# Designs tried in a protein design chat: VH-VL binders against Ras and Rab interactor 2 (RIN2). Part 4

Target 1, 92 residues: Ras and Rab interactor 2 (RIN2), of Homo sapiens (Human) (q8wyp3r787to878)
Amino acid sequence: FQNYLRVAFQEVNSGCTGKTLLVRPYITTEDVCQICAEKFKVGDPEEYSLFLFVDETWQQLAEDTYPQKIKAELHSRPQPHIFHFVYKRIKN

## First folded at step 17 (VH-VL)

Design r5 (from q5 with heavy chain T30Y)
Fold by ESMFold2, look of step 24:
Structure r5 (fold): chain C 92 residues (1-92), chain A 122 residues (1-122), chain B 108 residues (1-108)
Amino acid sequence: as target 1 above (92 residues)
Amino acid sequence: QVQLVQSGSELKKPGASVKVSCKASGYTFYDYYMNWVRQAPGQGLEWMGWINTYYGNPTYAQGFTGRFVFSLDTSVSTASLQISSLKAEDTAVYYCARSRFYIGSGSYFDYWGQGTTVTVSS
Amino acid sequence: SYVLTQPPSVSVAPGKTARITCGGNNIGRKHVHWYQQKPGQAPVLVIYYDSDRPSGIPERFSGSNSGNTATLTISGVEAGDEADYYCQVWDSSSDHVVFGGGTKLTVL
């Protein structure tokens, strides 16, 4: 079985680029950030994190969370929630 | 306005059963899991587990897999905790508290019931 | 089996800053949430996602989380802040909610 995670890349003053990542079901947010830094070719990966946009709100994902589990939880309902995983700069 | 309203305090004998209810209002009931939290007199907060309000399947924390049963009546947006074979050590305040149904994203309890005191005495 | 450790009590003079710690192995990799509980009342969420405030919580409540320690900071402490404070995480390895043991804040 194939495991995929769609991640958008957002930069200030530029558009979003998206990629579908092939990942294991138990990949951590920390490891997704490593993949994103390589795939989106960022030079300062410590300034970025993975965010979840859901229910019209943003949340920075903690490093030990599992994005694939979050995706599965959001899809567990017949009425799917609209959500996006976004790799973007930390403003904190 | 989000509210969780719990049933009134209970005084019980050892060996009896009790059912604590938690009626939710002001939000879409199935979008949030219902959690149960115990606080014995003078003690801290202890998570007992949660129930998936859409599918009705419970998850129990370690130590709560026996005499404790979570249930739902979704027609009235109500979650319940049943405790059977009551013992003196079950004397505590029992809280319901909601968390988003996708709780792996850093779950927290934004609204709590007022608490229900269960007192078990001989 | 993830454990959160809090000091049992903290005392602070009125108008000063209280700092309540929550220790845990690699807690900086998690989100920490904080609750205030006054005597005879249900807990109230005061900080979530380490540093975010729910509506109605004054800005003098703040939070931080890094390494093995999360901290709830209350500046300009008032007598009305006397309460028990609990930290809480979701532990992804055990799929359990974990509370700290609680800290009694006394305003002297």
Scores: ipSAE 0.432, ipTM 0.874, lowest interface PAE 3.0, mean pLDDT 90
Fold by ESMFold2, look of step 19:
Structure r5 (fold): chain C 92 residues (1-92), chain A 122 residues (1-122), chain B 108 residues (1-108)
Amino acid sequence: as target 1 above (92 residues)
Amino acid sequence: QVQLVQSGSELKKPGASVKVSCKASGYTFYDYYMNWVRQAPGQGLEWMGWINTYYGNPTYAQGFTGRFVFSLDTSVSTASLQISSLKAEDTAVYYCARSRFYIGSGSYFDYWGQGTTVTVSS
Amino acid sequence: SYVLTQPPSVSVAPGKTARITCGGNNIGRKHVHWYQQKPGQAPVLVIYYDSDRPSGIPERFSGSNSGNTATLTISGVEAGDEADYYCQVWDSSSDHVVFGGGTKLTVL
């Protein structure tokens, strides 16, 4: 089996859509952003980033972080944590 | 009302051991890793490592893989640092500090213990 | 091993703006956090995720991060801001937390 990462795409002029990406455990946030730019067909990828929504807060993920590590940590606890990875513009 | 309360200062001789405790309150203990940070007199902050408070597995920074042992007593929400074979160079303030368990989004320390001074002299 | 470089000291007149830098190779690819430490006290988080302020930290504290430099900016500096300031990252490749060497802010 391979690891999967669910990523929502948020765009102001269209609704939220989502893709489940096939990724390896050590894919970086920077690489996920590149995949998202291709998959969601954005024309200005420099204006987008991957964000994490968790514990009712938003945070932009730094380029050299590992989203699969974040997912694994959030899933490692029996107490549920609601979280989403969202590819969206870095300005609202 | 997050609090990290550390044990009192220690005066030790070389070759002894010391155990610094850090009692957490005001939050869900398992939701945060416990970090240990050393500060020698007049020096900067030096990260020693962390312990996963749910599974109990420690991670030690380079240079701290020997005489330094992190442990937990989860029944009282307490993390501990044990230093064996104390040397004069171990004289420092030792801080505990918490970070969220999902470290991949950025590890930062929002709450710190008050520090425990360990003095090692002959 | 990832290295953060800070100037050892910065002096600023009361009411002026202090800028404390934190240098690192491609530090703009990381999130930078900042701590204030007054003598005899534990560090206190003043900026996290490059530019976010915890509750209770005055708006005159701000941060930025791009390229090879992160900066903590303190406007309207007061005598009470005299402290050591540390930058910090988590380096995902080594799974280590890294602190800068610290900067002593003196308000003259």
Scores: ipSAE 0.482, ipTM 0.883, lowest interface PAE 2.4, mean pLDDT 91
Fold by ESMFold2, look of step 17:
Parts: sequence; structure tokens; C-alpha cells
Structure r5 (fold): chain C 92 residues (1-92), chain A 122 residues (1-122), chain B 108 residues (1-108)
Amino acid sequence: as target 1 above (92 residues)
Amino acid sequence: QVQLVQSGSELKKPGASVKVSCKASGYTFYDYYMNWVRQAPGQGLEWMGWINTYYGNPTYAQGFTGRFVFSLDTSVSTASLQISSLKAEDTAVYYCARSRFYIGSGSYFDYWGQGTTVTVSS
Amino acid sequence: SYVLTQPPSVSVAPGKTARITCGGNNIGRKHVHWYQQKPGQAPVLVIYYDSDRPSGIPERFSGSNSGNTATLTISGVEAGDEADYYCQVWDSSSDHVVFGGGTKLTVL
């Protein structure tokens, strides 16, 4: 089966919106970014990337990583981990 | 204060076994995978694999399936590496090092043990 | 079977800038981490996620990663910076951590 990935879109002046993407388990961060550029109608996709917010820190995800695997790793523990995948501008 | 303290140096004969321990303190043990890294004399760093400190399931790098076994004793926050059927080529310094449990996102090693020298000679 | 390539050695005069390269196919699609190792000591993390410094690492250590090359840059090099330096990635396709072969930095 197909899987889903919740991704927030964060823009400096327009706040934050979210979409649930239909994705496959092997989707790469690069592929997610391409989908996000289309879904959020971004004109300058090279200025954006997918980020993970977890443990109150941000990290830019490398293009060859697998967001669904990261999600599974975070969910593998009974302790709750609050995390978000966020498509946003690369800052600095 | 995060610490990884490893067991002392070992001198072994070919065919013997050795167990290297790594005792963790100063952090929540199961929040970090424990990694093992080998460094032969005069050579570079070689990742051997890691163990999931919550579930105890290991992952071994290619070339480290067979004689190398990772294990845990979570009651004392200790990870161990056992090497069986020791060969001269196993002579190296063995390091433990931690990484976040969601390895695909946080696979860097912020703290390392001091290293354990294993020498295999006749 | 992902490979990282580093020059075996780099020599730099005191006070100058050292640049240590880490080559890999499409390494710019990965995050690169860097470690300093002095003789008889364990490695120490000096850069992670290509360019971030752990707390306590001075600003003269910096990193970049683009295309097929990541670079560790040490400005204002001091004798205390003499060490072996290793780059490291996580390769998602193999589920392996991969280290470069190491670069010996000599301050002359």
C-alpha cells in the first residue's frame, strides 16, 4: 500500500499550511521536495528543502534520505516524540 | 556529563574470543544507538555497525557478519562487542560511539569511548 | 559500496588556512560530518551537517558541501590543529556509515 506523509509548508510572510502527501515507503527527501514544489506552487524550488523539527531542533534533511524511515524510527519508541516535516526556505 | 568508558586492553591468541565493553553515563541510554568503530594500527576509521539500545537488535556493516556480536546490558547502561575466533587481522583499537536512535537523520558521533586495544598474536 | 576520498596529507603554515577535501559521488546530496583525531586519542566531532559546529568548536572551523566535494576549512591554523581529519556520511542506499580514509594535517 501507499503511505502518507504530513508536510507543513512554511513561508516567511504567509504563515504555515499543511498537506498530507500520498507517498511510497522508498520516497527520498529529494522526491518529497519535488512534490512539495508542485503542491505548494513554489516558483523557486532550489531555495527550499525538507526539514525535520524534533527535540526542539531543526535539521535539513539530506536529499538521499528516506523521510518514511525516519518517521518509522521516531514511532518505534513508546515515548512520544513530537516531530514535524516542514518544507521551507533554506536559511543561510 | 556524557561519558563512554571502555574496558581495558586485551592480549589474545588466535582462535580465542574477546569481549569489549562500553559503559555509558550522563544521558538517557536508549535515546542513542551505540556504534562500534575499528581502527587497525596506522589505518583509518571503519564503521562496524550499531545496536538499537531500546530493542537490542544489532545492525552489522558489510564484512562484520559472522564473528562479531553486539550486545547490551541495559541494567548497567553497557554495550558490548564480542569477537570470536580471533585472527591477527583483528588487531586494532575498537571504539564505541553514540548516535541518535533515528539514524537516517542524526548519524554522526558526538561522543566516543576512549578506545580498547585488542592485540592478537601467537 | 559508497566511497569517500580524502587526500592523505595537507601541509599548511601557521596562521594560514587549511582546506581538507572529501570527494564522493553526489556527496552534496548527503550530510557530511568531520572528526579530528590526535595520536593516541579518540576522534572528536568538529563539524556536523556539512557546516554546523558543536558547542566549544571555534568559528575558525567551517565546512561546505556541494556537488561531489565537501570541504573542511580551518582558518588561522595553529600547531594544536595537527591531527588526522576524517569525513563521514550516512549512505541511505547501503544503510552504512562511511568514513573517508583520513587526512593528516601538518602545521609547518
Scores: ipSAE 0.426, ipTM 0.864, lowest interface PAE 3.0, mean pLDDT 90
Fold by ESMFold2, fold request of step 23:
Structure r5 (fold): chain C 92 residues (1-92), chain A 122 residues (1-122), chain B 108 residues (1-108)
Amino acid sequence: as target 1 above (92 residues)
Amino acid sequence: QVQLVQSGSELKKPGASVKVSCKASGYTFYDYYMNWVRQAPGQGLEWMGWINTYYGNPTYAQGFTGRFVFSLDTSVSTASLQISSLKAEDTAVYYCARSRFYIGSGSYFDYWGQGTTVTVSS
Amino acid sequence: SYVLTQPPSVSVAPGKTARITCGGNNIGRKHVHWYQQKPGQAPVLVIYYDSDRPSGIPERFSGSNSGNTATLTISGVEAGDEADYYCQVWDSSSDHVVFGGGTKLTVL
């Protein structure tokens, strides 16, 4: 596989860690969350979601979205948009 | 400070054409797609499509491929909707509305133009 | 093509709570956005990402989304809340925006 997605894990009382996931182009956010729960060994996966940090703001990604498409869209501009996919707890 | 200002209302005959403009200000024009939304009298909101403000390529919703053309003049941060071969059923309010260019994270419209009424009467 | 279903109208007494539903197949897997439209005016975003409020929208407005139903909740309704309310999603399969048919809220 030549398709990769970098995901950071953010947790209370642990440092920020990251993993590069081998993914297919049309992987859903729901599937990425399942992979993250396994790879980061979280005990309560229903309390976590994948978030996008971009333009100094956070947004929770809905299950029926496509992180690889988002990455391609953000790369489609000549000015770099700094962004991160972050697996972290849902707040609220 | 974000503003979308649309051109004034139009009264047209069937068979004519109309161009509705939407001038954007207060933000980086290329960072947002411009969307067009139709509302016929007494009816709901109907998404017509959007235009990528960086590349200029439009996407038209089902039913709006044909007489409807989206265009840009990026030198003045303006998007336009042109409707050709006007029919009575084109009578509606037409709105422009912006959405962030990374559509894949979910699309919503935080700012809308004031609307342009196009009336087509024979 | 993805379809959103809203009740055509909802009536509520002043000071009570209004609940406006938006039905869709697995809508809980999508983000739902809500717009208020008063007569002769452009729509105004009141809820986005299911439950977030834009600046200037009072806390009386809240939203939820799970399963096949999203709900806009307006507590302590006032006469000024009378409007049409539209739900909206982006459908990833068609790459299209979809609006619900709208709900007329009447405060009686």
Scores: ipSAE 0.460, ipTM 0.878, lowest interface PAE 2.6, mean pLDDT 90
Fold by OpenDDE, fold request of step 23:
Order: C-alpha cells, then sequence, then structure tokens
Structure r5 (fold): chain C 92 residues (1-92), chain A 122 residues (1-122), chain B 108 residues (1-108)
C-alpha cells in the first residue's frame, strides 16, 4: 500500500479542508482519527469519525478497519470508483 | 433486480465430488466479492470464505482448506464451490452471498442465493 | 479466533420488544450486521453497520453496538418475526467473517 492517505475535514459552517497524511500501510481507522484530530485541531475528537464516501453513499468506518486497505481495494477494480475519506462529526 | 441463483440439490456418496454454482445478475459481478456460507442441519451459519470476483483469488476460512475450491466463470457471472472427497459431515445447505469488494471497511451480505442442499449418504 | 456469542433463544409476547444480544471482545470497535432466517429460507439482512436498515426492513428493527455487546431490537414484535437471528462481523486480524451462533426468537 502507498504510505499516504488523503483525508478531508468537513465542518458544518465551513468548507472542506484536505490534508495528505503519511501513514503506515495497516494503520487503523482509530489511529487515523487520532492523527486527524491533531492535524485539524479538533477539541472534541470523540464526536468525530472517519467516513468513506464512495458511489454516492456515506459509510462511517469502524475503529477496527483499515483505510489504506480500503484505498487499495477501491483502486483494484476495473471500473473507477471515486471515493473520499472524510473526517467529520458523527451525526446524532 | 439483484439475484443470486444457485444450482439444484445434490445427493452424493462419500468420496464423490460436487460442484455448486451461483449465478449472479442485476449488478456488476466484479464489484462484489462472492462468499460461501455453510449451514449444517439444525446448525448455524458458518462462513467458508470468499473469492475476489475480479482477480479470482480465493480466501478460505479455517477448516475449509483442501477439499473446498472456489472458482469463477466471469463470462457468465457465476461463482462455484467444489467439494471433493465428500464426507457425511459435508451434508448441509450451502449459500452464496455477495459482499462489497472493499472488505477493509467491513463486510456484510446484502443478497443471498436460495441455497443448495448437498446430502452425502452411503 | 474472534468469537461472537448469542443467547440460543429469546421469547417474547406479541406487541412487546425483543432484544437479541451479540457479545464479542471490543465488538464496539467493529461494525455488526444482523440477519433474519426463517425455516427453509435463506438469511435476510435486517441491520448493517450496527444500526442501518436495508430498504424494505421495518423501522421496528433497530440495532446498537458499544463496548462488548451489540443488540438487535425488534419493537412491536409480530408473529412473522419468529425466526433465527444471526449477528456477524468482519475480523480485521484474521481477515475472516464471523457469525454468531444464532438466536431463535419465539413469539409466544
Amino acid sequence: as target 1 above (92 residues)
Amino acid sequence: QVQLVQSGSELKKPGASVKVSCKASGYTFYDYYMNWVRQAPGQGLEWMGWINTYYGNPTYAQGFTGRFVFSLDTSVSTASLQISSLKAEDTAVYYCARSRFYIGSGSYFDYWGQGTTVTVSS
Amino acid sequence: SYVLTQPPSVSVAPGKTARITCGGNNIGRKHVHWYQQKPGQAPVLVIYYDSDRPSGIPERFSGSNSGNTATLTISGVEAGDEADYYCQVWDSSSDHVVFGGGTKLTVL
């Protein structure tokens, strides 16, 4: 897997800001969230999670998932799949 | 619209082989992995493994290596399960079920075949 | 290997609420999916990603997941809800799918 991960930070009252994170191949979503919380200076990280947007659908990623694996898998298909990893507030 | 249609019931003797097919329709075949699930009579669901429908590489659950072979015929959107050297304990209903190909996000089975009963009896 | 534990049976009166649990070590860090299986039929997905419902599944079906326990809740239970229910996860460490042992829901 590539050692970078593009993550967009989404806020309700602002536009999205993207950052490229340098991460290990088997980093977990939990760890990615921690990196995002730090990079985007989020004060209440427990209210945020990493989401996958693909094929016009949103999916909140569980802590014990592998964003880099997901990225590699999404790139492995003959049909292109446009996707985004988005760090945003969990809806309640 | 999405359908997984499996082959019919099988009655085999011990030592024989069986091939169960699962024909997919109504969606892009290679955008989902095909899983196989076994259910012995009166027992629960048991995941056997999955096959990458694009590359054709299978992943077998522990306990389902050796006699169990997953294969594809992509030209007809069909996945197959072959069981060789059949034993009485292989008597079960076998299901195919699709899951997303990006398994790193977790996998669930949104569509299932109707199941194929394989009976192994002397 | 990762193990999911379900009670073998749950009984509920019509109109009442049934709760089927699925235990697993730190299962709250995973997504749990639930399937309904009636006799002689293939399983049907009723809950995915802990709490999402597929199209066609009544709102009476809901799910939650935290800590070491996931729960399938069926409110206003109907006779037609009598079935076996299975929880399921993907285990990242083994890259295997794991099913619970199943729970038989009896509507009294």
Scores: ipSAE 0.894, ipTM 0.960, lowest interface PAE 0.5, mean pLDDT 95

## First folded at step 18 (VH-VL)

Design u2 (from r1 with heavy chain T30Y)
Fold by OpenDDE, fold request of step 26:
Structure u2 (fold): chain C 92 residues (1-92), chain A 122 residues (1-122), chain B 108 residues (1-108)
Amino acid sequence: as target 1 above (92 residues)
Amino acid sequence: QVQLVQSGSELKKPGASVKVSCKASGYTFYDYYMNWVRQAPGQGLEWMGWINTYYGNPTYAQGFTGRFVFSLDTSVSTASLQISSLKAEDTAVYYCARSRFYIGSGSYFDYWGQGTTVTVSS
Amino acid sequence: SYVLTQPPSVSVAPGKTARITCGGNNIGRKHVYWYQQKPGQAPVLVIYYDSDRPSGIPERFSGSNSGNTATLTISGVEAGDEADYYCQVWDSSSDHVVFGGGTKLTVL
């Protein structure tokens, strides 16, 4: 795995900002969220989560998942899968 | 439509071997892992492992190493489970089930085969 | 190894609400998936990502997950809902799929 992860920050009724995070290969979604909260200066991180957008579908990632593993897996098939990691508010 | 069609019921003697097949259709075969799940009579579901349908690498669950072998015939979109040295306790229904290949996000089974009953009896 | 615990059985009267629990250590940190299995049939996915329903699954089926307990809720229970229900997770530490022991739902 490469030691970078591209994450987009999506705010309510605002634009999307992307950042490249330097992370270890087996970092968890929980830890990525903590990094995102700091990088994007989010004051209420408990209301945010990391989402995977792939093949035009959204998925909230559980805390114990592995974003870097997901990235590697999505790159492992002959047909490309367009995907994005998005840090955004959880819908209640 | 997505379909997983398994081979028919098997009746075997102890010590024999059996091969259960699972033919996939209606989707890109290599974009999903194929899983195997065992269910003994009156018991719950037991995950046996999965096989990477693109690279062919199998992963076996605890307790399913040795006598259990996952294989592929990608030319016909078919996954197979072979059980050798059959025992009476291998009597069960065996299911194939697909899951997404990006398992790092969590794995679940959206489509299942109809199941194959394997009976081991003297 | 990671373990999921379900009650062996749950009984409910028609029209009432059934709740089937799935216990696991910090299960709220995972996504839980639920399957319905009727006698002689293959399991059917009824809930994924804790609370999402696949196409074709009635809105009567819902799911929640927090802390150490995930719950499958079936409102307005019908006779056809009588089945075994299994919860399932992916354990990242072992890279294994784990099923609960299953719960038999009886409609009285």
Scores: ipSAE 0.886, ipTM 0.957, lowest interface PAE 0.5, mean pLDDT 96
Fold by OpenDDE, fold request of step 26:
Structure u2 (fold): chain C 92 residues (1-92), chain A 122 residues (1-122), chain B 108 residues (1-108)
Amino acid sequence: as target 1 above (92 residues)
Amino acid sequence: QVQLVQSGSELKKPGASVKVSCKASGYTFYDYYMNWVRQAPGQGLEWMGWINTYYGNPTYAQGFTGRFVFSLDTSVSTASLQISSLKAEDTAVYYCARSRFYIGSGSYFDYWGQGTTVTVSS
Amino acid sequence: SYVLTQPPSVSVAPGKTARITCGGNNIGRKHVYWYQQKPGQAPVLVIYYDSDRPSGIPERFSGSNSGNTATLTISGVEAGDEADYYCQVWDSSSDHVVFGGGTKLTVL
């Protein structure tokens, strides 16, 4: 796996800003969220989570999932799958 | 529409081999892993493993190594389960079920085959 | 190995609410999936990502997951809901899919 993970930060009613994170291959979603909270200076990280947008669908990633593994897997098929990791507020 | 159609019921003697097939249609075959799930009579669902439908590499669950072989015929979008040296305890319904190939996000089964009953009896 | 624990059986009267639990260590850190299996039929996905419903699944079916327990809730239980229900997770540490033991829901 590559050690870079691109994550977009989506604020409420605003656009997205992206950052490239340097992370280990088997970093968990939980740890990625912590990095995002720091990088994007989020004051209430408990209200945010990491989401995967792929094939026109949204999925909130569970804490024990592996974003870098997901990235590698999505790149492993002959037909490209457009995807985005998005750090955004959880809807309640 | 997505369909997984499995081969018919099998009656085998102990020591014999059986091959169960699962033909997929209605979607891109290699965009999903194919899983195998065993269900003994009156028992629960037991995950046997999956096969990467593009690269062909199988992953077997603990307890399903050795006599169990996953294979593909990609030309006809078919996954197969072969069980050798059959035992009475192999008597069960075997299901194929698809899951997303990006398993790092979690794996679940949105479509299932109708199941194949394999009966091992002397 | 990761283990999921379900009660063997749950009984409810028609029109009442059935709750089927699925216990697992820190299961709230995972996504839980639920399947319905009627006699002689293949399992059917009824809940994914803890609480999402596939198309065709009635709104009476709902799911939740936190801490060490996931729950499938069936409100307004109908006779047709009588079935076995299985919870399922993916264990990232072993790269294995894990099913619960299943719960038989009986509609009285």
Scores: ipSAE 0.892, ipTM 0.958, lowest interface PAE 0.5, mean pLDDT 96
Fold by ESMFold2, look of step 18:
Structure u2 (fold): chain C 92 residues (1-92), chain A 122 residues (1-122), chain B 108 residues (1-108)
Amino acid sequence: as target 1 above (92 residues)
Amino acid sequence: QVQLVQSGSELKKPGASVKVSCKASGYTFYDYYMNWVRQAPGQGLEWMGWINTYYGNPTYAQGFTGRFVFSLDTSVSTASLQISSLKAEDTAVYYCARSRFYIGSGSYFDYWGQGTTVTVSS
Amino acid sequence: SYVLTQPPSVSVAPGKTARITCGGNNIGRKHVYWYQQKPGQAPVLVIYYDSDRPSGIPERFSGSNSGNTATLTISGVEAGDEADYYCQVWDSSSDHVVFGGGTKLTVL
C-alpha cells in the first residue's frame, strides 16, 4: 500500500521547504527522520527530529510513533484540525 | 478552568453493581478521550482503558473486558464506569483522567478527577 | 507487554537533590510522563514529553530520558515534595498506557 506524508523542512537561514514522501502506513517516526535526513541532505541528522504542530503548539514525536496513524487520528473528526509534520532542529 | 468531578464514594455488597460518573467542564468534551485508572489500597496506578468521547467506542486494557463498561452521556459531558458482579477485590479508588484524542503522538493525563472510592464488603 | 521498573523508595535530605529512575527497554525511543501523588489525592502531572513542565510546576522539577532509563530530578527538595511518583509511557506498538510501579519519596 502506497501512501503520502507531507513533511516541511525547517532550517535556520534558508526558511521552510517541504516534500511529499511516499511511505507505507506503518512507517515509524524514526524511519521518517532517516528518510528526511537523506531527502533534505542534512549533514548532522542527530540534531534533527520530526515535530507535530497542532492546536497552535509544537511537540517532538517519539521515535517509536507512527506519523500516518497520527494523521489518520487527526482526520477522524469532521471538523478539520490544522496540523503539520516538520523536520527541524531539536533546539529550535 | 478544566475540571473532572466524580460521583461520591460507594459501599456495596459482593454481587451488586456500581456506576461511577465523571463530569467534565471547562473544555471541549469530544477533543479528549476519557480514561479510567484503578488504584487498589496501598497499590499503584492501573490503567483500565479509555472511551472515545466523539464516537463512543471504548477500549479496555487486558483484565478489564468482562465486568467493566465505559459509557457516555455527551449531553452533560459525563463519562461513566459501571462495574457489575462486584467482588471484594474491586475495592479501590477509581479515577477518570483525560487525554487528547490524537493519542498516537503520546497519551498522557493532564487532568484527573478527584477519585471515587468503591468499597465492596459483605 | 511493555514494563516500567521504578525503585520502591528514595530518601533525600531537605535541600538535596532526589533522582527517581524509570527503567524500560529502549525507553529513550518513547516519551515519558511523570505524576506526583500525595496521600489521599489524585495524581498530578509534573513532567510531560520527557522534560517539559506543566504551568505551575516548579523549575526544580526536571526530567531526562535516554537509552533504557528516564529520570525525574527534584532539586532543592522540600517536605512538600514527599509523595509517590509514577512514570508512564504510551506504548504505540500495543496501544496501551503503562505505569511504573511507583516510587515513594521520603524527605528526612
Scores: ipSAE 0.610, ipTM 0.905, lowest interface PAE 1.8, mean pLDDT 91
Fold by OpenDDE, look of step 18:
Structure u2 (fold): chain C 92 residues (1-92), chain A 122 residues (1-122), chain B 108 residues (1-108)
Amino acid sequence: as target 1 above (92 residues)
Amino acid sequence: QVQLVQSGSELKKPGASVKVSCKASGYTFYDYYMNWVRQAPGQGLEWMGWINTYYGNPTYAQGFTGRFVFSLDTSVSTASLQISSLKAEDTAVYYCARSRFYIGSGSYFDYWGQGTTVTVSS
Amino acid sequence: SYVLTQPPSVSVAPGKTARITCGGNNIGRKHVYWYQQKPGQAPVLVIYYDSDRPSGIPERFSGSNSGNTATLTISGVEAGDEADYYCQVWDSSSDHVVFGGGTKLTVL
């Protein structure tokens, strides 16, 4: 496992910026969200979550999941897939 | 359309072996895990484990190690469950069910086989 | 091991609302999935990602998940809704899929 995770920050009416997080292989989505909240200076982190965009679909990741594991699994697939981890507001 | 078609019902003696097959069609076989779920008569669903359909790596749930073997024949998009040293308590309906390839973000079963009844009796 | 707890049975009159609970420690931190199983049939996915409905599932079916309880809600219950309902999660600690014990919904 590579100890980095690329996360894009998506904000309404603003450009999408990305940061590379240095994280351990089994860091949880919850922990990644905390890191994102700090790095992107989000004031209301409870309104945000980590999403996976893959196969033209959005998935909100549960807090107890492992983004690095998901990344590794996606890379292990026979066909390359373009995917993105995106920190953005929860819809509603 | 997506289909999972399982082999027919089985009647076995204790100590015998059985192999249940699950043929997939209508989708890319190796893009999904194949899961096995057991349901004893009048009981609930019990997850037995899954197999990575590309690499062939099986993961067995607690209680389903040893006598239970997952296998693949990728040439015909078929997953199989073999149970050896059958016991009376192995009497159940066995289902195959597909789940998304990557775990944790979509570990649910959107398509199921029709089930295979395995009866173990002396 | 992670455990999901469902009531063994729920009874509801036609046209009323049925609520089937699924209890689990901090289950709100997970995604919950729900299946409907009628006698002699394979389970059918009715809710995924806590509250999303697969195509073909009526809007009468809805799901929620927070804290220690996930809930499947069936409004305007019909006779055809009588079935067993199972909740399901994936447990990251054990890398296991976990089913609830199932709830038999009876339409009175």
Scores: ipSAE 0.640, ipTM 0.917, lowest interface PAE 0.9, mean pLDDT 93
Fold by ESMFold2, fold request of step 26:
Structure u2 (fold): chain C 92 residues (1-92), chain A 122 residues (1-122), chain B 108 residues (1-108)
Amino acid sequence: as target 1 above (92 residues)
Amino acid sequence: QVQLVQSGSELKKPGASVKVSCKASGYTFYDYYMNWVRQAPGQGLEWMGWINTYYGNPTYAQGFTGRFVFSLDTSVSTASLQISSLKAEDTAVYYCARSRFYIGSGSYFDYWGQGTTVTVSS
Amino acid sequence: SYVLTQPPSVSVAPGKTARITCGGNNIGRKHVYWYQQKPGQAPVLVIYYDSDRPSGIPERFSGSNSGNTATLTISGVEAGDEADYYCQVWDSSSDHVVFGGGTKLTVL
């Protein structure tokens, strides 16, 4: 089932933590960011975004993308792909 | 070095068929979808669809089903476009281009074939 | 379904700045990709993720995307920049790739 999404929160002042979110299958990146802002209690949510780290590269995810679809696609191949969803400041 | 090498240009008569091949090298073939893009003379780029190189299922853009067939030979890392019942309006350059298999993050084409010109004339 | 609109042509003097627009409803919620196509050649990716440059693309090429407009900017335009330029998005609602109609950049 694709009801769960693990998201790391990266903040330079408090380190990196993670939460497993219970989400609907068609949640958008925009909606995930809203949930993360609330769960991680950020005061300036406009300065944060959801990023994908995969194959040693970073990508800021566009608002109308679907993290659960990305997760399912990455799991669909025989060669494992190590990936992380990370909620972090856009300016690093 | 990633390369997409297409078959040579073709001159065809209306009603014939043509098969354009695209041979990939320098990367793991099933990690990227293969896309086909048409460009008629003097016109812009038109996405025709793609084929999932792991599962072999094609997706066709509107207007590109019926006479257009995508296929694979994964043993030689080759994707093919077959066009049947050729019409004069099929005269165009046909490109293959790869995109990453996780399309949920967006799809874009980092490598393109050199293009294959198909000319259909009476 | 989703439509991208580009001006058909842009003219710019050598050494000046060219701006090529790509219009789309809420295009700022998407990533925009830009391709350069010189006559008789395959397209080449020049901008991805709205503003990133692939290796080998000069720093004169830059991109932005917000609201309903994405823009490709080429500063210090050279004669060799004369080409057709296409914007492209992925439309997640239709699972289709969408190209703009293309813009011919003329360096006079």
Scores: ipSAE 0.607, ipTM 0.902, lowest interface PAE 1.7, mean pLDDT 91

